VH-VL binders against Probable Brix domain-containing ribosomal biogenesis protein. Designs and how they scored, part 22

Target 1, 157 residues: Probable Brix domain-containing ribosomal biogenesis protein, of Methanosarcina barkeri (q467k0)
Amino acid sequence: MLVTSSRKPSARTRTLCKLLSRFIAGRCMTRGKMGMQELLEFAEGGPLIVIGEYHGNPGELSFYDEAGELLFSLRFTDWYSKELDSYWFSGIEPKLAGQGEIAEAFKVFFHFQRVENDKIDQLPPSSTLIVVGENDIDFMGSGKSLFKLNLRGFKKY
Below, E stands for the ipSAE of ESMFold2; O stands for the ipSAE of OpenDDE; V2 stands for 0.75 times the mean of E and O plus 0.25 times the DockQ between their complexes.

## First folded at step 11 (VH-VL; framework fv_iratumumab)

Design m1 (from k2 with heavy chain W103Y; at its last fold request DockQ between E and O 0.91; V2 from the best seeds 0.82)
Fold by ESMFold2, look of step 11:
Structure m1 (fold): chain C 157 residues (1-157), chain A 117 residues (1-117), chain B 107 residues (1-107)
Amino acid sequence: as target 1 above (157 residues)
Amino acid sequence: QVQLQQWGAGLLKPSETLSLTCAVYGGSFSDYYWSWIRQPPGKGLEWIGDIDYSGDTEYNPSLKSRVTISVDTSKNQFSLKLNSVTAADTAVYYCARLNYEGYFDPWGQGSLVTVSS
Amino acid sequence: DIQMTQSPTSLSASVGDRVTITCRASQGIDSYLTWYQQKPEKAPKSLIYAASSLESGVPSRFSGSGSGTDFTLTISSLQPEDFATYYCQQYYSYPLTFGQGTRLEIK
């Protein structure tokens, strides 16, 4: 799975691209002048996430299938925990928790293993978890929030 | 705790190439972008550029024609080269981590580079 | 490129004073501004990010405000360890740019 950005990303967009790719066990690539077809070739048959900017900073994720069709997008503001400063990513795919339209879209897009909310405490210490809530998406490691996307909109295509 | 240690040439003659190296300890090298910033004596700070472990770079347009930033992933190090130096390049040079918020924390200890006249 | 202009360039004050330093961006940068403190022969240290968010371990006498183009750093009651040079830096867009600095000196 490939994560990339707008063509001239800000520093925050570049760092979110790297962070998100590490969390989902994917890879991050600088877009440069590439169009959609070139990005799909670099994705090598995998799905694609593009980070879009709002007023020069990350504010949108666009989710494309392997054929380059836009499946859904979400708008957000970002938040980063100081826990990230010393955090070591496990390289293991995250689990998915939460309910609702975005959680179902994530389940179909990522194919991550779904975990019921009351079983989260039973996960191994190095586990990573995406928790889709009503107002945010919480990216957790070792039982702590590492970063969040505070939701501002969701659109299916 | 992430710590940065830097070293390199201190005194240069005009037209030489400035070369500095920064080593990263106590944190993941591959998860961040790493930056060089300079400060002429008694002056403010100027961002030079950044790089990640894969070689993805961004440079200040004012220096882009003379600057190269590189990485050695086997040693968790990144380096700065600045070609064709003049007295105007005399400064303290810092390495720093570009954090996920988009600003610099932590910083290396600084290296004074003096270009003779 | 976004130019960052600080005022004043230097300032003399006494322990216990309230100090205000301003930073102006040449175009809107929303709240993507950090304040650094730098003591002689040391690297800068971040104090405030996102214009008003205090870094961990920074005393509450430091505060930041502003959005868009005009930003302020305030020290509510100056302490001896606060005599330093202060820089603002925008991280809204590349190239990342700093103000020219404000040197805070003892009266």
Scores: ipSAE 0.694, ipTM 0.887, lowest interface PAE 1.7, mean pLDDT 90
Fold by OpenDDE, fold request of step 13:
Structure m1 (fold): chain C 157 residues (1-157), chain A 117 residues (1-117), chain B 107 residues (1-107)
Amino acid sequence: as target 1 above (157 residues)
Amino acid sequence: QVQLQQWGAGLLKPSETLSLTCAVYGGSFSDYYWSWIRQPPGKGLEWIGDIDYSGDTEYNPSLKSRVTISVDTSKNQFSLKLNSVTAADTAVYYCARLNYEGYFDPWGQGSLVTVSS
Amino acid sequence: DIQMTQSPTSLSASVGDRVTITCRASQGIDSYLTWYQQKPEKAPKSLIYAASSLESGVPSRFSGSGSGTDFTLTISSLQPEDFATYYCQQYYSYPLTFGQGTRLEIK
């Protein structure tokens, strides 16, 4: 899976691209002058996440399928934990927890293993987890929040 | 915790090329962008540019024509080259990590580069 | 480029004083601002990020406020170790830019 940015991304957009791609065990690249066609080719047939900017900083995730069809998008504000400073990504795909439209969209898009809320405590300590909540998406590692996306909007296409 | 150690030549003549290297310890080199910042004696700070493990770079437009930042992923190092130096390039040069928020932490110890005839 | 202007360029104060330093951006940068402290022959140290968030390990006497174009760093009660030069830095857009610095010296 490929995570990319706007054409002239801010520092925060670039770093979020890096972080998100590492978390989901995907690849990251700064978009530059590449169009959607080139991005899809670079994705090598995989789906695509584009980090859009709001006021020059990351504020939107757009999810595209293998054909370049826009499936859904999220508006958000980002938050980062200091736990990230000492965190090492294992390269293993995260699991997915939560309910609702976004959780279902993520399930279909990522195909990550779904975990029920009452089973989260049984996960190995080294596990990463995406927890879709009502107001935020929590990206967890080692049982701690690494970063969050505070939800501002969700749109299905 | 992440630590940065930097080294390189400190005395240059005009028109020579500045060359500095920064090594990253205690943290993931591939998870961050890494930056160079300089500070002329008694003056403020100037961002030079940044790079990630894949070679994705951004440069300060004021220096872009003379600056090259590169990475050696096998050594967890990144380097700065500044061509055609003049006295105006005399400064303490710092390497630093660009964190996810968008500021620099931590910093290297700094390298004084003096350009003198 | 976004220019960052600090005020004052230098100031003298005494231990125990309340000190305020201002940083103004040439355009709106929301809250994407960091404050650094730099002591002689040392690299800058981050104090405040996101305009008002205190960095880990930084004493609570330091605080940041502001959004948009006007920002303030406040030291509620100056301590001997606080005499240094302070810089603001915006990370709203490239190129990343710093204020010219504020030198805080002992009166």
Scores: ipSAE 0.931, ipTM 0.961, lowest interface PAE 0.5, mean pLDDT 96
ESMFold2 (binder alone), look of step 11: mean pLDDT 93; pTM 0.942
OpenDDE, look of step 11: ipSAE 0.863; ipTM 0.940
ESMFold2, fold request of step 13: ipSAE 0.654, 0.621, 0.598; ipTM 0.880, 0.866, 0.867
ESMFold2 (binder alone), fold request of step 13: mean pLDDT 93, 92, 92; pTM 0.939, 0.939, 0.937
OpenDDE, fold request of step 13: ipSAE 0.911, 0.919; ipTM 0.954, 0.957

Design m2 (from m1 with heavy chain P106Y; at its last look DockQ between E and O 0.89; V2 from the best seeds 0.80)
Fold by OpenDDE, look of step 11:
Structure m2 (fold): chain C 157 residues (1-157), chain A 117 residues (1-117), chain B 107 residues (1-107)
Amino acid sequence: as target 1 above (157 residues)
Amino acid sequence: QVQLQQWGAGLLKPSETLSLTCAVYGGSFSDYYWSWIRQPPGKGLEWIGDIDYSGDTEYNPSLKSRVTISVDTSKNQFSLKLNSVTAADTAVYYCARLNYEGYFDYWGQGSLVTVSS
Amino acid sequence: DIQMTQSPTSLSASVGDRVTITCRASQGIDSYLTWYQQKPEKAPKSLIYAASSLESGVPSRFSGSGSGTDFTLTISSLQPEDFATYYCQQYYSYPLTFGQGTRLEIK
């Protein structure tokens, strides 16, 4: 899976691209002048996540399928924990928890293993987890929040 | 904790090439962008550019034509080259980590580079 | 490029004083602003990020406020170790830019 950005991303957009790609065990690239078709080729037929900017900083995630069709998008504000400073990504795909349209969209898009909310405490401490809440998406590692996307909007196409 | 150690250069003559290297210890090299920042004596700070482990770079337009930042992932090091130096390039040069929030949280000890004929 | 302008350029104060330093951006940068402290022959140290968030380990006498174009760093009661040069830095867009600095000296 490929995570990329706008054509001239801000520092924060670039770093989020890197962080998100690491978290989901994917790849990150700076888009540059590449068009959608080139991005899809670079993704080697895999799906694509594009980080869009709001006021020059990360504020939107657009999810594209293998054909380059836009499936859904998220509007958000980002938050980062100081826990990231000492965190080491294992390269293992995260699990997915939560309910609702976004959780279902993520399930279909990522194909990550689904975990019920009441079983989250049973996960190994080294596990990574995406928790889709009503107002935010929490990216957890080692039982701690690493970063969050505070939801501002959701569009399904 | 993360530590940055830098070395290289010192005294240069005009038109020579500045060369500095920064080594990263105690943290993930591949998870961050790494930057060079300089400070002329008695003056403010100027961002030069940054790079990540994949070689993705961004440069200050004021220096882009003369600057090359490179990375050696096998050593967790990144380097700065500045061509055609003049007296205006005399400064203390710092390597630093650009964190996810967008600011510089860890810095090297600095390297004084003096350009003099 | 976004220009950052600090005021004043230099300031003399005494221990216990309340000190205010201002940073103005040439355009709106929302809250993407960091304050640094730099002591002689040392690298800058981050104090406040996101305009008002205190960095870990930084004394509570330091505070930041503002959004858009006007930002303020406040030291409620100066301590001897606070005499240094302070810089603001925007990370709204490339190129990353700093203010010219404010030198805080002992009166």
Scores: ipSAE 0.871, ipTM 0.943, lowest interface PAE 0.6, mean pLDDT 95
Fold by ESMFold2, look of step 11:
Structure m2 (fold): chain C 157 residues (1-157), chain A 117 residues (1-117), chain B 107 residues (1-107)
Amino acid sequence: as target 1 above (157 residues)
Amino acid sequence: QVQLQQWGAGLLKPSETLSLTCAVYGGSFSDYYWSWIRQPPGKGLEWIGDIDYSGDTEYNPSLKSRVTISVDTSKNQFSLKLNSVTAADTAVYYCARLNYEGYFDYWGQGSLVTVSS
Amino acid sequence: DIQMTQSPTSLSASVGDRVTITCRASQGIDSYLTWYQQKPEKAPKSLIYAASSLESGVPSRFSGSGSGTDFTLTISSLQPEDFATYYCQQYYSYPLTFGQGTRLEIK
């Protein structure tokens, strides 16, 4: 799967694109002048995530299927942990935890292995995990939050 | 802990090409963008550009026609070339890491580049 | 390009003084502003990010405020090790740009 951004992204948007793609074991690319059709060609039949900006901030993720149809979007503010300073991404797909509409949308979109909340502490120390909560999505590695998307909205199409 | 070490350049003549290399230790090279920033003696800081491990670059428009930033992922290094230097390019040059917040958290030790007049 | 203008250009102060340095952006940058400290012969060191968030290990006498176009760095009680040059830097949009610097000198 492919992660990209709006055109002419800010430094924060470029770095979130890279961070998210590394966390989900996907690909990141600079959008440049590309339209949706070109992005789908670069995705090579895989699904697509586009990071949108609000007043220069990354503030929206839009999730497209392989045909270019928008499936759902979420609005957010971002937060980054100092734990990222020394973190090493393994390239292994994360596991998914949590309940609700967003968790179900993520399960269908990503196909990551689902883990029950009470079994999270049993995961190997090197595990990466997306935890969908009521107010945030927590991207965890080595048992610690690496970054979060604080939820501001969710829309299905 | 992340450490940046830089080397190259020094005393140049006008019209030569400035060349600097920065090596990254103690952290992930592939997960970040890496920048060059310069500071003329007694003056402020100017961002030159950044690059990631895949070669994705952004350049300061004021320098874009003369600057090339490149990466060697096998050595965890990135390099600056600045063509056709003049005395105005005399500065201390720093390499730095662009963090996910969007600012510079780790810096190299600096390299003084002097272009004779 | 977003121009960053610092004031004052230089400042003389005594140990124990409260010091205020301002930074103005030529357009709104939300809170995407970092303050750096630079001592002679050294690389800059980040002090504050996101306009008001203190970096780890930075003394609490440093604080930042502001949003939009006007930003302030405050040192509540100046210490001998605080004599340095201070730079603001915006990371709202490319190209990344710095203020011209404020030299803080011993009176």
Scores: ipSAE 0.682, ipTM 0.885, lowest interface PAE 1.7, mean pLDDT 91
ESMFold2 (binder alone), look of step 11: mean pLDDT 93; pTM 0.942

Design m3 (from m1 with heavy chain D31E; at its last look DockQ between E and O 0.79; V2 from the best seeds 0.00; counts 0 for: pae E 2.4 > 2)
Fold by ESMFold2, look of step 11:
Structure m3 (fold): chain C 157 residues (1-157), chain A 117 residues (1-117), chain B 107 residues (1-107)
Amino acid sequence: as target 1 above (157 residues)
Amino acid sequence: QVQLQQWGAGLLKPSETLSLTCAVYGGSFSEYYWSWIRQPPGKGLEWIGDIDYSGDTEYNPSLKSRVTISVDTSKNQFSLKLNSVTAADTAVYYCARLNYEGYFDPWGQGSLVTVSS
Amino acid sequence: DIQMTQSPTSLSASVGDRVTITCRASQGIDSYLTWYQQKPEKAPKSLIYAASSLESGVPSRFSGSGSGTDFTLTISSLQPEDFATYYCQQYYSYPLTFGQGTRLEIK
C-alpha cells in the first residue's frame, strides 16, 4: 500500500505521509511529477492514499483502489501525541475497531483484522490499532494514542 | 526522550569541505526528517536542509549547489557536507529533528566551524 | 521565500516588566509559527508553536498571539532567567526561515 501527497508538499504533509505509511505497514513516496498511473505501478497492485493540503496543512486523505478509482475521501485536522517521541513501529499491520460508515470503508479498503470495541482490552499489549470514532480516527500503539485525524468531512464516490 | 549528539572538524581552510555527523538516541530514527541549521556568530539562524532514513531530502536553495546531507541507517546517524567553504560559512552548526508539527525539537548542542580568512 | 522580520532587534528591560516582541511574515503563514528562546552558548529551545500553543514546561508568563502575517510574543512579568535572544520561525512552506532575533537584556 502506498501513501503519497500532492505535488510540492509542506513539511507537515511530508511528515504525515511518513507517519501514516509506517503505521499502516505501507510505503511513503515523494510524488514529484508522477501521474496516477505511475503511482499505481509503484503501489504494486495495492491501493493508494493521497494526502491533500488545505491552506498549507495536510487536510484531506483520498483513497483509491488498485485500478485508480477514487473510493472515498476524508477531511481532517491532525494532532500528534508526545508518545510518538519514543515509539518504535513494528511494521505489523494494525487492527481496526469502531463503527459507522468510515469504519466500514476502512474495513473494505485496508482488509485489516477487525476487532470489536469490547474486545480491545484483550489484545496483546504491543498491539497497533486504528480506532474509528464518531469525531476522530485514533491511531494507537501500546495502549496509547499516537496521533489522530479529527474529522471534518467524509465523502463517498 | 530523543537526544542528538553531533561532532566534526572545527577549523577549516577556504575551499575545503565541511563535514559533520549527528547521532540520534532514545527514539525512532526512521519515522522523522532530520535537519541541519546554522548560525553565524552574532547572527540569526539559517535552515540548511533535511533528510529521512530513505534519503529523501530538501535543501535551502541558497546552499543547494554546495550541500549534501546523507544518512547511515545502521548507526542512526546523518551527516552534513558543505563544499568549497569560505569565511562566510563560519557558524555554529546544529542538527535538529523536524517534528510532526513541522518545527525543530530537539536540537543538538551545536558545533562551531571556523573557516580561516 | 518567506522573510520573517522581528521587532525590536534589541530591548532592555527590568525584572517584573511586561515585554512584547513582534514578528512579521512577508506573506501569510496562517498560524505556522514557533517562538524559540536561545541563551548564550546554547541551542534554541522551542517555547510556543502554532503561534499560541505553549510547549510543555514553559512558564505561563509566556504567551503568543497572531495569525496571517503579524505575531506577538509576550512575557507578562519578566524574570531573571528570561534574559535571552528570541527567534520566530515559520514552518508554513519551504525553505523554513527564521526571524533575525530579538536580544532581551537586563537594564
Scores: ipSAE 0.536, ipTM 0.842, lowest interface PAE 2.4, mean pLDDT 90
Fold by OpenDDE, look of step 11:
Structure m3 (fold): chain C 157 residues (1-157), chain A 117 residues (1-117), chain B 107 residues (1-107)
Amino acid sequence: as target 1 above (157 residues)
Amino acid sequence: QVQLQQWGAGLLKPSETLSLTCAVYGGSFSEYYWSWIRQPPGKGLEWIGDIDYSGDTEYNPSLKSRVTISVDTSKNQFSLKLNSVTAADTAVYYCARLNYEGYFDPWGQGSLVTVSS
Amino acid sequence: DIQMTQSPTSLSASVGDRVTITCRASQGIDSYLTWYQQKPEKAPKSLIYAASSLESGVPSRFSGSGSGTDFTLTISSLQPEDFATYYCQQYYSYPLTFGQGTRLEIK
């Protein structure tokens, strides 16, 4: 999977691109002048996540399929934990927990292993987990929140 | 905890090229953007540019034509080159990590570079 | 480029005083502002980020407020170790820019 951004992203957008790509065991690239077709080619036929900006900073995730069709988008505000300062990503794909439309969309898009909420505590401490809640998406590592996306909107296309 | 150690030549003549290197210890090099910032004596701070492990760079437009920031991932180091220096480039140069929130932490110890004919 | 203007450029105060430093951005930057403290021959140290969030280990006498274009750093009761130069920095957009600094001296 490829994560990219707007053509002239802010520092925070660039950083989120890197962070998100690392978390999902994907790749991050600076979009530059690349159009959608070029991005898809660069993604080598894989799906594409584009980080859009709101007020010049991260505020939207757009999820595209292999054909370049927009599947769904999330509007959000971001939060980062100080735990990130000392966190090391293993490069292993995260698991997915949560219910609802967003969780289902993520399941279809990422194909990550689903974990039931009551079994989250049984995961190895080194596990990474995406927890889709009602109001936020929590990106967890080592049993701690690393960063969150506070949901502001969800649109399915 | 992450620590930055920097080194490079401190005295230059006009038209020469400034060269500084910053080494990162105690943390993940590939997870962050790394920046150069300078401060002329008795003056404020000026952001020069940043780079990540993949070589993705952003430069201050005021210096872009003269600045090159590079990375050596094998050594967890990144470097600054500033061409055609003048007296106006005399400053303490800092390397720093651009963290996820968007501010600089931690900083290197700084390197004084003096340009004098 | 977004210009950051601090006020005042310098001020003298006494231990125990309440001190306020302001930073104005040339355009709206929401809350994407950091305050730094710099002592002589040392690198800047972050105090407050996101305009009002206190950095870990920073004394509670420091506080930040504001959004949009006008920001303030407040030291509720000045301590001897607080005499330094303070800078604001915006990270709303590239290029990243700093205020010109505020030198806080002992009266």
Scores: ipSAE 0.776, ipTM 0.918, lowest interface PAE 0.7, mean pLDDT 95
ESMFold2 (binder alone), look of step 11: mean pLDDT 93; pTM 0.943

Design m4 (from m1 with light chain L96I; at its last look DockQ between E and O 0.86; V2 from the best seeds 0.00; counts 0 for: pae E 2.7 > 2)
Fold by ESMFold2, look of step 11:
Order: C-alpha cells, then structure tokens, then sequence
Structure m4 (fold): chain C 157 residues (1-157), chain A 117 residues (1-117), chain B 107 residues (1-107)
C-alpha cells in the first residue's frame, strides 16, 4: 500500500508519511501535483493512505480503497518517542490489537493479523504492533511506543 | 549510532560546479530524509535541501535553479551539486539527518568550499 | 518563507551569569523550533527541540520557552564551555530557516 500526503507538506508531514509507511511495510511517495488517478497508479493496485494537514500540522489520515473510494478518515495529533532514533524496521507487517470501530476498520483495510491482548506475550520479541485504544493509536516496536496518533475524530463514508 | 562522513570539492573557480558526497553509517538510510546546509564564513546557516532513498527532494527556492541533490542507494550516500558557483558560495557545507521531529541531528563534520576570485 | 530574527546579535557575559537569547518568527510556528549551539569550527549541536524539550545529554542549565512567534533560550548559570554561537531554527514549514545567530562571548 501507498502512503502519501497533501500537496506542499510540512517537514513533519513528510517524515510522518515515511515513518508510517515503514511501520506498515508500505511505500511513501511525495504527492506533488498528482491527482487521485495518478496516486492510484503509483499504488500499483493497492490501497492508499493520504496524510492531511490541519493548520500546517499533520492531522488527518484518509483511507482509500484500490478504486480510489474514500472509506474512512481519522483526525489526530502526533507524538514521537526518542526510541525511534535507534529503531530498525524489520519489513514485516505489524500485528493489530484493540477493539472498537477503528480497530475493525483497520482489520478490514490492512488485513494484518489480529491478536488479543492476552496473547501479545506470545509474539516474537521483535514484533511490531498497532494498538488501537479509545483515545490513541499506539505504534509499538520491541515492546515500546515508537509513535502515537492521539485521536480527535473518526468518520466513515 | 548513526554517523555522517562527507567529502568533496575544496577549491573551485567561478562558474565551476561544486560537488560533495555524504555517506551514512550505523543507521537506517531508507527511513529518513537527508539534508545539505551551508554556512558562509562568519555567517549563519542556510538550508539547501533534502532528499530521501527514493529521490524525493525539497529545495530552498533561493538555490533551486542551481542545485541538485541525488542519492546512490547502493552505497547509502547522497550528494550535492551546485552549478555556476561564485564567491558568494564560499561556505562550510554540512550534510545532516532530518529527524522525525523536523530538525537536524546528527550532522556531518563539514567541508569548506572556497570559490576563488 | 518564515523569517527567524534573533536578539541580540552578540553579547558578553561572565561565568555564573543568567543569559537570555530570543528568537522571533515572522508568523506563528506553534512550538516547532529548535535551538542549536555551535562552537568554533564544529557542526551545530541541538540543545532544545519543540521549543522547550531538552535534548539528551544537554545540561539542565539550558532551557527553552515560548510558542507562536516569540521564543527564548536561557542559560541559568553560564559556564566557560558555553562560549559559542546559538541559532534557532523553525521546522513548521518549508523552506526550513534559521535565525541569524547570537554570538555569546565569555568575559
């Protein structure tokens, strides 16, 4: 899948695009002047995530299917851990944990293996994990938060 | 620990092309944007541009017509070319990593480029 | 482009003094500001990020404050090794820009 951004993104938006793409084992690309059809071509038949800005900050993820239909969106504020400075992504898809509408939307969109909280200990030590909570989405590696999206809204289309 | 080592042109004549290379060690090359920043003697810092593994580039508009930043992904290196130099391009040139917060850390050791009269 | 204006351009102080350096952005940048220290013939080193967050290994005598357009770097008790030039940098929008620098001289 492809992660991209609004046009003329800030440095933080560009780096979140790359970070998210690495975490989900996807690709990141600068949008430039591209429209939806061009983005879908670069996605090579896969789904698409677009990072939008609010007041110049990354603040929205929009999730599109392979046909370019908007499925749902999240509004958020971002947070980054210092653990990222030394972290190496394995290239293996993360596991998904948590409950609720967003977790179900993620399961359908990503098709990542869903794990129950009481089974997280059975994952390999190097596993990456997306934990969908009530108030945030926690992107974890090696048992530590790497970055979070603090939720401000969720919308289905 | 991620480390940046840079090398390249030291003394140039006016109208020549400045060329510098930066190699990345001990860290992920593909997970970050990599930047060039310069500092004329006794003066402040000027961001030149950045690039990532895929060639995604952003340039300072003040230099955009003369600058090219490129990558060699097989060597974890990125390079700066600045065309048509003049004495005003005399500076210490640094490579640096653009981190996820959006500032620079770490930096290369710096390369003094002098453009003769 | 967002212009970053530092004040003062230079200053002299004695060991033990409290030193304050300011940085003003030409438009609001939230807290997307970093302070660097640069010693002669060395690359800049980040001290403070996000306006007020202290970088690892930086002495606690350094602190940053501010948001929006007005930012301050404070050294609470100046030490001999603090002789350097200090730069602010915004990372709110491209192009990334720096302040003109403040040269701190130790008496």
Amino acid sequence: as target 1 above (157 residues)
Amino acid sequence: QVQLQQWGAGLLKPSETLSLTCAVYGGSFSDYYWSWIRQPPGKGLEWIGDIDYSGDTEYNPSLKSRVTISVDTSKNQFSLKLNSVTAADTAVYYCARLNYEGYFDPWGQGSLVTVSS
Amino acid sequence: DIQMTQSPTSLSASVGDRVTITCRASQGIDSYLTWYQQKPEKAPKSLIYAASSLESGVPSRFSGSGSGTDFTLTISSLQPEDFATYYCQQYYSYPITFGQGTRLEIK
Scores: ipSAE 0.532, ipTM 0.839, lowest interface PAE 2.7, mean pLDDT 89
Fold by OpenDDE, look of step 11:
Structure m4 (fold): chain C 157 residues (1-157), chain A 117 residues (1-117), chain B 107 residues (1-107)
Amino acid sequence: as target 1 above (157 residues)
Amino acid sequence: QVQLQQWGAGLLKPSETLSLTCAVYGGSFSDYYWSWIRQPPGKGLEWIGDIDYSGDTEYNPSLKSRVTISVDTSKNQFSLKLNSVTAADTAVYYCARLNYEGYFDPWGQGSLVTVSS
Amino acid sequence: DIQMTQSPTSLSASVGDRVTITCRASQGIDSYLTWYQQKPEKAPKSLIYAASSLESGVPSRFSGSGSGTDFTLTISSLQPEDFATYYCQQYYSYPITFGQGTRLEIK
């Protein structure tokens, strides 16, 4: 899984790219002048996440399939926990929890193991988890929120 | 907690190359961008540039032609080189972590570099 | 580049005083602003981020407000340890830039 951004990303966009890629056990790269086809090649045929900017800062995630087709996009505002300062990523893919269109889209896109809400507490403490809520997406590690995307919009294509 | 320790030559002559290194302890080196910032005596702060573990860099346009920031992932270190120094480059140089919010924390202890004939 | 202009450049105040420092951006930066405190021969210390969020461990007498182009750092009741130089920093876009600083000295 490759995560990239706009061609001239802000500092916050760059750091979110890094954070998100680490969380999903993927790769992050600075897009530069690369077009979509070049990005897909760089992704070695894998799907692609592009972090778009709103007012010069991260505000959109666009999800592309292996053919470079836009599948869906999220509009968001970001939040970061101080827990990130002491957190170590294991490199293991996160699990996915939640219901609704976004959760289903994530399931299809990432192929992460899905966990029912009532079984979240049964996960090992070291587990990472993406929890898709009604108003936000929570990226959890060690049973704590590491960062969140507050949802502002969702669009399927 | 994350700590930064920096070192390098403090006295240079004009036209020489400034060289400083910053080591990261107690935290993930690969999860952040790392920055250099300088402060001339009695003056404000100027951002120089940043780098991550992969070598992705961003430079201040005012210094880009003279600045090179590099990384040594095996040592969790990143370095600053500034070519063709002049008296205007006399400053305390800080390394710092660029956190996910977009500000600098923590900072190194600073290194005074004096350029004098 | 986005220029950050602080006001005043310097001011004298007494312990217990209410102090206000202003930072103006040359263009809109939303709330992507941080305030630093710097004491002599020390690195800057972050106080406020995202214009109004108090950094952990920072006394509640410090507060930040503003959005867009005009921002304010307020110290509600000045303490002896608050005499220092204060800087604002924008992280809206590259290159990252700082205000010229405000030196707060004892009257």
Scores: ipSAE 0.867, ipTM 0.941, lowest interface PAE 0.6, mean pLDDT 95
ESMFold2 (binder alone), look of step 11: mean pLDDT 93; pTM 0.947

